# Ledger of designs, part 20: VHH binders against RING finger and SPRY domain-containing protein 1 (RSPRY1)

Target 1, 184 residues: RING finger and SPRY domain-containing protein 1 (RSPRY1), of Homo sapiens (Human) (q96dx4r300to483)
Amino acid sequence: LFLKEGRQLTYEKVNLSSIRAMLNSNDVSEYLKISPHGLEARCDASSFESVRCTFCVDAGVWYYEVTVVTSGVMQIGWATRDSKFLNHEGYGIGDDEYSCAYDGCRQLIWYNARSKPHIHPCWKEGDTVGFLLDLNEKQMIFFLNGNQLPPEKQVFSSTVSGFFAAASFMSYQQCEFNFGAKPF
Below, E stands for the ipSAE of ESMFold2; O stands for the ipSAE of OpenDDE; V2 stands for 0.75 times the mean of E and O plus 0.25 times the DockQ between their complexes.

## First folded at step 12 (VHH; framework vhh_8emy_2)

Design t3 (from o3 with D102I T103E; at its last look DockQ between E and O 0.21; V2 from the best seeds 0.00; counts 0 for: pae O 8.9 > 2, placed apart)
Fold by ESMFold2, look of step 12:
Structure t3 (fold): chain B 184 residues (1-184), chain A 123 residues (1-123)
Amino acid sequence: as target 1 above (184 residues)
Amino acid sequence: QVQLQESGGGLVQPGSSLRLSCAASGFTFSSYTMHWVRQAPGKGPEWVSSISDSGDSTNYAPSVKGRFSISRDNPSKTLYLQMNSLRPEDSAVYYCARVEYIEYGPSWAFDYRGQGTQVTVSS
């Protein structure tokens, strides 16, 4: 889903197949398993596996949600194409200056391989996590079951556009993405 | 200084039970979510379980759900992991961990503050 300035989180188009984002099987680390529908991912390896979605956002306000399928360590957020996946070294989304990630297991926000605590409780199976990118105000906002955290701005020191939804998965972790096909 | 001391591991047969303990000191134990993490030689860390500061909320990795039970006793500053129906795949060093700020290094890492306790399930 592509959001325009002054509009809420939905944008409807007559050709929905041309605007549906999904996880990019061509922009994924070595061992991540992606569902046939492209909206669910699971790591079954001992490495830290990562993926970006298919749609690059360059302007406006975007929002997507994730359903927590397993409640372990995942880092979910936003990354540009310059963000690197180093799966065997344990680097993923939030481990460079081109990405920022929410960690609902350890209650951390990750940027540039540094973390800070957030005030949300640990996520649980079935929770809905929201991810807002506002390229007008230069901020990222994370939600747990509709409850907002303070905006994150640090990533905009290094880059100002070209973001993809992105995630990294510890062993045996799994989540499902909603890029707007289902109501938020 | 934060200190965590794991104990209760051992060499056991498949199907056995073990109870791991983690003695905490040097911080307000009751204010922190606590985690169990395991790591086999040559592999990355694997998150096992977490428990909220009050003990009211628990989470488990899919590989251990239904077999392991996390608990805590805040007055004694002790974290526990009851491990039932052990399998060879559970063999690892088990560590307890709290939330830790990592200034450098890979985000998958936990800051281990103890030696861990070895669990070996012979097949």
Scores: ipSAE 0.761, ipTM 0.886, lowest interface PAE 1.1, mean pLDDT 87
Fold by OpenDDE, look of step 12:
Structure t3 (fold): chain B 184 residues (1-184), chain A 123 residues (1-123)
Amino acid sequence: as target 1 above (184 residues)
Amino acid sequence: QVQLQESGGGLVQPGSSLRLSCAASGFTFSSYTMHWVRQAPGKGPEWVSSISDSGDSTNYAPSVKGRFSISRDNPSKTLYLQMNSLRPEDSAVYYCARVEYIEYGPSWAFDYRGQGTQVTVSS
C-alpha cells in the first residue's frame, strides 16, 4: 500500500465507515484526558499515560490516522489486550512484546521496550501519521504525511491478532485520532 | 552540551524541609518540561514531579503530593523542588531530568539528567 502525499486515498480492503472506533475511556491510564467525542487525547500528567481504542482487530487490513497536536514524545501504534501499560513506570505501547509504536518525536520505532531509528523527520504540529495493520501479511506500516516506512513484522512473533489502536503520551502531549470519521 | 546540575541536598530530620535547585545550561530551558526523579538504594528510579515549560502546570507523585512543590525560573534557567514534611522514605538521590530522546529501555526514560544530589532523612 502506497499513500500519496496529501493522504487522498480510498482503501479498498478497509471499511472504516462502518466501524466507529474511539478512544476507550474505560481502557485508559488514570491521568489521560479523552475528548467528549473520544477522538482526542491529552496528557496533563508527568506519567506516561496510555489508551487503547474500542475496536479490536482480529483479521484483515486496518488503517487509522493521527494528527499531531503537540510535537513531543508520543508512542502511537498497535497494542493487544496483553499489553501492559504501566504509566508510573514509563511503560506504554511498544514497551512490551505485544505492541509496536511509532515515535515521531524521537524518530524511533518501539517494540519490546527497544527502539530503532526510522528515516522520517521529526513530526511537527499538524502532521498526520498513518497506521496500517495488515494481519494477512503480518505487518505494520507507519506513515508520516503519506511517506511510508518499511514494514514492521517483529510483533507478530508474539501475537498475530487482537490488536487495538493505541497510544502513549508523555507529559503535556496531545493528538487527535481519525478512525474513519473523516476521509483519509 | 546539555547540562543539569543539582544542589541543595543534605541530611535532615523527619518533618524538616529542603529546597533543591537544578541549574540548566546548553539548551533552551524554557522550551522543555522538566522533571525531578529520585532513586533510593536498592530501588529503581521514581518519578517525583514535573513542571511544564511555562510553569503553568505541575504534577506530583502520590507519595509526595501535598508535601513537595516544583517550580522554575526560566530567565535563570533554574528548576526547584521545595520538599516539606520530609520522611525517611524520601531519602534518595534526587535528579533533575529532561525528556527528549532515548534509544533503549522504557520509552519515556529521561535522556538528560544531572549527577544528582543526596537527600537523607533520618532522626
Scores: ipSAE 0.011, ipTM 0.233, lowest interface PAE 8.9, mean pLDDT 86
ESMFold2 (binder alone), look of step 12: mean pLDDT 81; pTM 0.813

Design t4 (from r6 with D53W T103S; at its last look DockQ between E and O 0.01; V2 from the best seeds 0.00; counts 0 for: pae O 8.6 > 2, placed apart)
Fold by ESMFold2, look of step 12:
Structure t4 (fold): chain B 184 residues (1-184), chain A 123 residues (1-123)
Amino acid sequence: as target 1 above (184 residues)
Amino acid sequence: QVQLQESGGGLVQPGSSLRLSCAASGFTFSSYTMHWVRQAPGKGPEWVSSISWSGDSTNYAPSVKGRFSISRDNPSKTLYLQMNSLRPEDSAVYYCARVEYDSYGPSWEFDYRGQGTQVTVSS
């Protein structure tokens, strides 16, 4: 994949119909509920439940979106296969050196179990959150309703490729993923 | 230093109401989003509600929406949670929280600065 100039300098449309992009019911912590179409997840457990998607990003520039269904604590972003789901210990996506996550409830970016604030308002039901991974520039960019944050680069100190879209859910939290089947 | 002190809990019957208070000190209260979080013994934290620094925007967990109301009074540095139509599953220790940046450890945790206030709903 490659960048185009203009409004596509940081991301591009990707047709995902041929790669079966969805949440991976075989790469998920014990108690997370995944919808039949594989694009929606909900935690009904007291643990911090996590999932990776089915596609691995090794090169190029990739983008996906999430619709916020509930506005509580979720950590959504990118993780390699080395990121471990420690659901009963409260560690999720963004809590190791192999993952980075956006938290729209607490207004935080998480990397290596360390948080920092971001400038977006708290997310609300119906909001669209965007997630860009640029493996050429080695950066991750998060968007809330089209408003982008500064790039995140820290995770690339530990790894440079092999990322999956990934998320963690506090009790009763729910969101819906769009990997490109619907227009962005 | 940041201090938060919760109060207003108690033992009540189902259908009762309680109003929780959180007294804040040691920081500019009006600059921060505030949260209510609850935790039952042996379980992970459950986010309950959030309110923006100005009070203009509120969010609620699905389990409490329509029953609980978060509010704040910035001049008195106080956060509130009005809890109506209480149910046994609302039983927990309730904590108020300011989100701490540059924190370490399990990300699901909120940094509890007070003792919390126990709410017990039983009949």
Scores: ipSAE 0.713, ipTM 0.867, lowest interface PAE 1.3, mean pLDDT 87
Fold by OpenDDE, look of step 12:
Structure t4 (fold): chain B 184 residues (1-184), chain A 123 residues (1-123)
Amino acid sequence: as target 1 above (184 residues)
Amino acid sequence: QVQLQESGGGLVQPGSSLRLSCAASGFTFSSYTMHWVRQAPGKGPEWVSSISWSGDSTNYAPSVKGRFSISRDNPSKTLYLQMNSLRPEDSAVYYCARVEYDSYGPSWEFDYRGQGTQVTVSS
């Protein structure tokens, strides 16, 4: 990559004032690529790559959305600081007791390395996945294009606070995050 | 305790309008997609409309599309159904429902619903 002298860097041009959270470039697997505005992630590696966002949820009700750019295997949801991102060992979001993830490709919910089927159809490119975390009622709710699944409550047997939006990506998978920069 | 209470039903003439309300309590209303369902005498329950938690997405049964409008006010924990151009076939008990699976179709499972409000459309 050759930069033209005097060219303003892309991240310097991005208005981040409306962004409540972004993907944390300091809390990401080695080979995951994050966009300059911190709202898009792409895996260019053969390994299972993961990332957490910058905002920690300790109370209340929180929601974010993901736009599916590619329709392959991704595990997207919520994770705590205790969740392990061991890409070399194939660990992703939902593979430990401190995280829970939605998988629209395989139509699964992941928690503690266990999966269960959900009734949503396979996600497609352009689909919107919603992620609601309700710490008052201790539940997570996943949405596909506005359709919701039954609440997931298992993770709250292990932890009740300190959640981050998080995602794991198989090779060549990509998605865009909305943490409030755009209206939901 | 989760509670849903419908109101606003009544006897009206064909072509008239009616607005139903549902007061929710005992749960985080803003976290749930809400639905209206109806049941006419001698018929099974029919899905009418749904609205996402934020209100940004709405769906309608083909039989009511273009005539009914669903909305919600999360701060007051209230669900609404504006019914315009009412027809005799719209006569039913209308229920506010919290659905476990949001399929936006005629098949649904709810975990909570109200007692319902009667809507009768007759000349």
Scores: ipSAE 0.013, ipTM 0.289, lowest interface PAE 8.6, mean pLDDT 87
ESMFold2 (binder alone), look of step 12: mean pLDDT 80; pTM 0.809

Design t5 (from m3 with N31S A33T D53W T62P; at its last look DockQ between E and O 0.84; V2 from the best seeds 0.00; counts 0 for: pae E 5.1 > 2, grease 27.2 > 24.2, SAP .679 > .668)
Fold by ESMFold2, look of step 12:
Structure t5 (fold): chain B 184 residues (1-184), chain A 121 residues (1-121)
Amino acid sequence: as target 1 above (184 residues)
Amino acid sequence: QVQLQESGGGLVQPGSSLRLSCAASGFTFSSYTMHWVRQAPGKGPEWVSSISWSGDSTNYAPSVKGRFSISRDNPSKTLYLQMNSLRPEDSAVYYCARVYEYGPSWAFDYRGQGTQVTVSS
């Protein structure tokens, strides 16, 4: 996870004694598997499983990355505490007004259970997906291997609380999070 | 009136090849990423493969990668799945699908009856 002053994007390692961002095993739907290190998640259930990370951000500019381990349907992005997981009904991150998600398999951005196409190619195993949250300009920016999409702003009309990195997984999908312990 | 009509399934022996087709109508086919999803009796749907709207990018489930090939022909509004080296675990009803624009994001829009693929010794 990187905090920026808002002028130029740069990457800085997170100080582990100050920030211990990881996937939150206490803020996760019923069947999602989280690795012992808290940085990988995998679904082996038929339901749509979701998780938030442990760190809430409410000011500044923040960034994290995900490595695509499997290239199927995942929705990855940002959600507030108010976002709800409805795993057996197929609602995940991006399916309410409190979350916004990038879908690299179906080439969609999800917000409030509505989708719109994006111009990135479908993601592939080994790809790096970037997730920027700019709370000064109130925008979210998604990257595929360093290539930026237009900013997303709609979620800020409905939200008044801080955001967590968050993701939802279809059966057999897996990815690995980097909250700043590794440089890009 | 959106229609998706799958064909090309059948009963085959392990190691065989089979080519599935999906004829699409009632929507702008070239604007949608298209998918194959399969469902064995008593099990939930399993995503198999996707292809971008231009055809430039494809993705596969690990269980079929290297054996299956998805393709599309946008002028004829047709989606294909070439299935090689078939195994008994590939037995399922195969559906072509597009995404719903609203509602549960996990869901795919299944309009067709599907096509049965049975791989038996």
Scores: ipSAE 0.186, ipTM 0.584, lowest interface PAE 5.1, mean pLDDT 83
Fold by OpenDDE, look of step 12:
Structure t5 (fold): chain B 184 residues (1-184), chain A 121 residues (1-121)
Amino acid sequence: as target 1 above (184 residues)
Amino acid sequence: QVQLQESGGGLVQPGSSLRLSCAASGFTFSSYTMHWVRQAPGKGPEWVSSISWSGDSTNYAPSVKGRFSISRDNPSKTLYLQMNSLRPEDSAVYYCARVYEYGPSWAFDYRGQGTQVTVSS
């Protein structure tokens, strides 16, 4: 466990200052709006819209955070280039074997189109969700306001590298990403 | 067998209120986050609200926040949606829904037949 009293969190040891990751306007669903600075996304469509960031993680430990602007259905986590986003069919992050997503609205973890409950309460506006990817240990860890979930490891049976921060949005949902521009 | 049955819809004037109910059976209701979704003619399904298994957490679409209130009674296995200050744009078939473990992430595995809500002057 990363969250122990008196212990430095693993993600605090990760230096992302040299990485200028942002949401990729060229790798986004048709109706998802991305802010000019590339750190905020909003879905104005009735379809399930998705986006990946610009930075590909091939090794090491990486961490980013999302601020929940609206508390509706979103699936946020990690996806590879092999992940297929079919918005009209409702496919997003976590709906294939190459992605895994945290859903704070429905209180679920998604992988390969299969969901499982997590113990976090439903997220609220203003909440911070943390996303840790550890390619050394082959695990993903999700946080809600600093509270850690058990590691997710299933995705690594299909792929072990080439992950992007990614998110899928239901209608009118919005969140802000922090890839290191602000202190975690 | 999982069953969801919505009720309480109707024709009302703008500014009025309705209370929808959903009777659940065939599964451990108290173990699931439940949802309301709606679909208007010519539009895709729209998520409206969700409530955690315990009822401690609720979420709302921006379009209904402040006007709608979701609640549940686990002993009676009933889900509710109090709709206040109704608007014409709220007109739709409203469905009670549960998330399926398998399939597209945004999809709901079980929903009822729905109840029609029409807001018109």
Scores: ipSAE 0.129, ipTM 0.580, lowest interface PAE 1.6, mean pLDDT 87
ESMFold2 (binder alone), look of step 12: mean pLDDT 82; pTM 0.830

Design t6 (from o3 with S50V; at its last look DockQ between E and O 0.19; V2 from the best seeds 0.00; counts 0 for: pae O 3.5 > 2, placed apart)
Fold by ESMFold2, look of step 12:
Formats: C-alpha cells, sequence, structure tokens
Structure t6 (fold): chain B 184 residues (1-184), chain A 123 residues (1-123)
C-alpha cells in the first residue's frame, strides 16, 4: 500500500513502518486464518470469510497488490467500515453498496451484490493482482499482472472515502497481500 | 427457464476415469463463464473448476489440478469435465454452475439449476 504525491504511484512514497499496514485480526469474520506477519489469509471453513486491513484510506491515491496462492474464488478490493461481513449468509466484499471487489476466478466485478463480467483471463497461482483507489478521481482500478481494467466508479455513488483494502475467501482459498513492503 | 442437466457419473474404482457432461438451455451459454462444483455428504460445496466463456482460460482447485480437465462446446451448449485418476476423496455430487450477471444475491452462491450427477469412487 502507498500514497501518491503528485501524479505518480511509487512505493518510495510509503513509510511502511509508520503505517504498519496489514490484515486486521480484529476486523475479520469468525473463521478466517491470518498469518503471524498479517499479510496472508486462508479460509478452511465452508462459510464466506472476510477481512479488512488496518489502514483507512480517506484521501489521495493508494495501491496494493495480492499474490494469488490458490486460484479459486476470492473477492478482493475495497470496503468501508459500513460493509458487513455476513459469512454464514454468503455476503462478502462486493456484496453491498459500501464495497467493490475483483473476482479473478469467476471473471467478475462485484458491487452491491451484483456481478458483471470483466475481460481479464482467469487468474492463476502466482499471479499478481493490483488494486488502485483514486479518491481524487473517484475511481477504483484493478490490474492483473500489470494489465489494467476500465475504472470502476459505482461505489462512489454511495460513499466517497474511508476505504480499507479488503477480501473474502471461499473454502481452501489463500492469498498474500503486499501493502508496499516489497517492491511493486 | 434456465436449465443445467448433469450426466456421466457412476460407481468406479480408484484410478478410473469418468467424463461428466452438462447440457445447458434457457440462456446464452457462450456468454457465461462456467464452473463445476461438487458436494460430498455432510460437507459444504467445493469449487472444482472454471472455464471462460470462449473456452480460452481454465483453472482448477488444487485437489484436482493435473487430474481433471474442463472443456466446453459452445455450439452444442455443453460443458464437460474429464476426470482421471479418480480417488475416494472425489466422491460427491457434481454440479455445473454459473453466476447470473447483474442479479442481486450473495456472491458466495453459484446458480445450481440441475440435480447434479453422482460420482462414487470406492474400492
Amino acid sequence: as target 1 above (184 residues)
Amino acid sequence: QVQLQESGGGLVQPGSSLRLSCAASGFTFSSYTMHWVRQAPGKGPEWVSVISDSGDSTNYAPSVKGRFSISRDNPSKTLYLQMNSLRPEDSAVYYCARVEYDTYGPSWAFDYRGQGTQVTVSS
């Protein structure tokens, strides 16, 4: 995760020790397993498990990446605090008006519990998925191995700031987050 | 009137192969990414495999990767799952599935419209 100054996104503008960005073990659904370093999550339950990161984005341009460890169903993107984790009901990130998610297994963008197809191929183990939040232009941009999709804007009709990196996991799914500690 | 009809299951020995079919109707099959999902008794649904709308891209659950092969024939509106080197852990009802676009509902759920086809692997 980094904060843009001017028009350029670089990890060199992010002080990770002062931010301490990681998955929030206190903002997570009941059965999601989070690694000791806070950057990896895995679901071993049959429910739809979700998490937000520790850092709230309220201005500027932010970017983080995820490495796909398993290539099954995960929904990864951005959510405000108002987004609800309804793990036993099957609602996760992208299933309300306060979140938007990229689904690289099913080739879908999720918003407000509705899906639309995207043009990226299905993600594969080892792929890098990028997540850009631009609060100046009010848009979210998803990348697969550097390849950009058209911007997503719909979530900004319901909310304009206060976003966290967030993800939801089906059974046996796992990914690793990079909030900027490693070069993008 | 969306219909998905699975077939091709059976009782087989470990190490055997089976080929599942799914006949689709009532929607534009070629516009949808298609999936296989399986459910064993007393367990939740498990995603198995996906194939893109054009057939150009496929993925598999780690438990079946290298043994199963998904394919589709868009003119005949048919989805297939070739299952090789079957193990007792593969025993389940297999469903073909999609996610209907722009339809409100929990994103975790797949759209299951058929009875599925039973695969039983026992020695």
Scores: ipSAE 0.626, ipTM 0.818, lowest interface PAE 1.2, mean pLDDT 87
Fold by OpenDDE, look of step 12:
Structure t6 (fold): chain B 184 residues (1-184), chain A 123 residues (1-123)
Amino acid sequence: as target 1 above (184 residues)
Amino acid sequence: QVQLQESGGGLVQPGSSLRLSCAASGFTFSSYTMHWVRQAPGKGPEWVSVISDSGDSTNYAPSVKGRFSISRDNPSKTLYLQMNSLRPEDSAVYYCARVEYDTYGPSWAFDYRGQGTQVTVSS
């Protein structure tokens, strides 16, 4: 279900100047496939593959969305340059103190290599996941089809700026990113 | 040292039930979230289920939700997976895993999981 009103409220609060952001083909794990337009990623390998976007958030409030193409395990959220994505060692976004990830398949939030349950149902194909980064309030907020989770604040004990949209993919998983190219 | 040992797998018919067990040792079992994962021939590893340290919270992959049930007994350091309404596509090696961070594919060799137990669903 799509909560249009909730999404509208978020849209009014976020900076949309990052419309040119895309997945960074130069900052991606070895076996992750990125679409030519830089907005879709697919993992065809058995390893845990990761990618960061091209835009670094140093201040303000930023928002992006992901469309779930496959409903398997992905960890999507925010990571800094200090985050280490080691696909052969199983490290992805949320596995260090400099990143935090939403997992709609296992219904978990990941931070510093630890997970906690969230109340969202499992994501389905076609669902929209929202990612709000508020550096003013030092919080990350995740949405599923407009439904908001409680803010995540732990990551800000380690870092307060320099965040990239980022995602890690289990085998055969795929999603599409909207960094502002389409209306939220 | 951390050890996990799965058991309970076997050959069963579609629609049947099976209960897997995992015996844990070498760490404070009650302090860790535990997972079941599986790998079928020719496919990558697939996450199946998770249970919190206390056992009060559980989650399932969409493919098994409503059919599988994860549970644990912390005093005996045992993890369980009740599998009902089994389907051919459930056929795989099932692993018990202590996963603090995600490790998949070859990287799972460096994570704490057992040797696995084979589950085959066939008519």
Scores: ipSAE 0.034, ipTM 0.406, lowest interface PAE 3.5, mean pLDDT 87
ESMFold2 (binder alone), look of step 12: mean pLDDT 82; pTM 0.828

## First folded at step 13 (VHH; framework vhh_8emy_2)

Design u1 (at its last fold request DockQ between E and O 0.32; V2 from the best seeds 0.00; counts 0 for: pae O 5.8 > 2)
Fold by ESMFold2, fold request of step 15:
Formats: sequence, C-alpha cells, structure tokens
Structure u1 (fold): chain B 184 residues (1-184), chain A 122 residues (1-122)
Amino acid sequence: as target 1 above (184 residues)
Amino acid sequence: QVQLQESGGGLVQPGSSLRLSCAASGFTFSSYTMHWVRQAPGKGPEWVSSISDSGDSTNYAPSVKGRFSISRDNPSKTLYLQMNSLRPEDSAVYYCARVEYIYGPSWAFDYRGQGTQVTVSS
C-alpha cells in the first residue's frame, strides 16, 4: 500500500485500500520463487536471492509484518532502488549503503555489508516480525512479536530516494509478508 | 583465540546415521547461540541448525527437520549434530559457527575450523 496523503499506513492497514502491495516479480533476483498471491517467497537455489515490493514510500510512517515460515537466514527490511542484488556473490539486503535489514536467525542488524548483534532471541517458525519506517524522524524500527529494538538511522545518511520493503533469502528459506491486508 | 574443531564426518551410504562434534575453545561457549552450516563445492553456504546458549531452543532448516538433531554440552564446551536418514543431498563440509560480527557478504559465516566432510554416496 502507498498513499501520499490521508491514507498512509502506521501500525494498522486500511482494508478499503485499492493499492495492491506485494512482492515485485519484476524486481527480484533470478531464482527466487514468489507465490501466486505475491506475498510469499522461497529460495530453492544455492544463491542468496532478493526481492523488493511493488510500492515505493518517500514520506510518512509505514509498517509491514512478516511471518517466519522457516527460521533460517533471511535478511528483511528496507531498501532503495539503488540497492543491488548480487546473488551469486552472497550480497543482498543490508549489504550496501542503500539498505538495512534484520536477521532473526543470526541475531544481526545489517547495514553496508557490516553487521551488529541485536538482543532479540533467534526467531522461530510462526513468529511475527515488524518493520517500521518513520520518514519523519528518519528511523527504522524492527520488532519481534511486538518487542521493539532501538531505532536504526545510519541508512538515511546515504539515501536520497524512497524505500521499498525488501528481503534476501538463503537456500530453502521462506517467509510471508503482510502489507496490511490482514490485521496486525 | 576462538577455535572450533569439527569431527565425526565420513563416507556413508544413503540411510545411514552420523554424529558430528564441535569442540570449542577461546570463548565463553555457554554464552553463545551456536549454528551448524554446510557448504558443498561450488555452492554458497547453507544454514542447517541453531541452538540457544542454554540449549532450550532449537531451530532446523526445512531440508533436515525431522532427520537431524542439534544438542550441546556446556560443561564440556561441545556442540553436536545427530544426522539420521542421510541422503546424497546432505553431502558437504559441515562447520560449526558462533556469530558475533560478520563483515562482507551477508551469506558468509566465520569458519574457525577446517570443517568435517560428510559424503553420502549410492
């Protein structure tokens, strides 16, 4: 969902939105499988596969959630158009100055191909991970089952364009996105 | 210095079992989540399993769930992977890993040992 005035999302998605938010099958690395409804992705290749969603946000406060289907290495967060997918070299979301990602398997926050530990436990199948982008305060906030981490701000020093929800997947990893069609 | 030494691999037939061990030294083993990772020639790394610092929470890759079991013994500073019903697709070098900081491509793990080769051949 993208609305510039009057219907932007915060924590709760509006059910009356006609904007179809989904993973973008035209903005994806070569081997990632995307479900027919566009909300699930799975990697079945040995490479590190990535995708952006269909909507770009450049103002306001936005929130989406992911259900952890498999509990392995995935990096989920926000990326601009300038972030590159280098699947055979193992670079994905969080591996440049244009993206920041949460890693619930290894308990890391990724930015610019550098990582730091976070205090959440390892995620488990069925967990809900939340992703808040606050373009007013220029911060990203990650949640595990409602538990908030400190905000991340470094990615805003390098970016001049809008952000997409984005994710990268190690072999056999899978998750499902909720951009607001289901209650949070 | 952090050291991890993997052992217990070998050449086996499909359907066999193996038990891998990882001896840890140079850090407080009981304070870290530990992982098993495998890597076949010409392929990127594949996460296999994780176990929490206390051992009370475990996670498994979908390709091994129901066949592999991770465990740890904190007094002896040892991590284990019990591998049952082995398949040719499980053939790889297996590494244990702790994660603290990673620099470079996101798929990489910091290998501190030589790993142990598992080969499942028909």
Scores: ipSAE 0.840, ipTM 0.920, lowest interface PAE 0.7, mean pLDDT 89
Fold by OpenDDE, fold request of step 15:
Structure u1 (fold): chain B 184 residues (1-184), chain A 122 residues (1-122)
Amino acid sequence: as target 1 above (184 residues)
Amino acid sequence: QVQLQESGGGLVQPGSSLRLSCAASGFTFSSYTMHWVRQAPGKGPEWVSSISDSGDSTNYAPSVKGRFSISRDNPSKTLYLQMNSLRPEDSAVYYCARVEYIYGPSWAFDYRGQGTQVTVSS
């Protein structure tokens, strides 16, 4: 389940060349702040704020990374257009059947408003979280500093394509996204 | 049967310290991540802190980070929460929780104790 320290994952089958995504300023909750370059998000509000990226995954294998700037509660992963985490009711990614999220603070995986524990330690500032979406195998895989979790497949009972990278932030939380601008 | 019993709550002044305890039974305590959550009147439950099964990893809500410290003693099956520099906004019922499934934003924990009341007031 865990990669040996120092091992780099070989993404030979991951399509990285077409990833030119940014956080979508037109698909974001009211109080979430997005950096000018669209690669960093910060929540300065007391509400649970969410955002989707600009790139829709309809086929193939895709990967992105997040650098943890603050180690508080965030739910980061994948969501389709049908996900309703941008509403005013305080829901985030993973709170409906059209999204799935990794939470490194509370050590949980979220899907359809249900959470389950994962075996990763709590994330720390400076940690790298990886997000793999494989539409061929219908699985999502989460990584912490290269250590892999078991695949998540339950979301594919509700939807099989049209996923966006997405994240929800509790108050004063911040992270940086890498959609391929930097080498993984 | 899984049982969690919190203790150590009370009425204290702002700036004071308090230590909560949770006695666990009916399950392999050392195999589970444990959590502290709190609920104030009129508010939903708020996650406070978590500690991994081995105790080697801890995390805290931003509101309590730097002031609270979570720890555990696996041989005695006890969870602790050291609360320093207490504030009025820390007033709530504090619960020890074992989490396998949380349902919805309201944090419906599968196992939780009866809670212990913490009141911070001058």
Scores: ipSAE 0.025, ipTM 0.277, lowest interface PAE 5.8, mean pLDDT 86
ESMFold2, look of step 13: ipSAE 0.747; ipTM 0.886
ESMFold2 (binder alone), look of step 13: mean pLDDT 82; pTM 0.823
OpenDDE, look of step 13: ipSAE 0.010; ipTM 0.226
ESMFold2, fold request of step 15: ipSAE 0.698, 0.745; ipTM 0.871, 0.883
ESMFold2 (binder alone), fold request of step 15: mean pLDDT 82, 81, 81; pTM 0.829, 0.824, 0.820
OpenDDE, fold request of step 15: ipSAE 0.019, 0.017; ipTM 0.259, 0.243

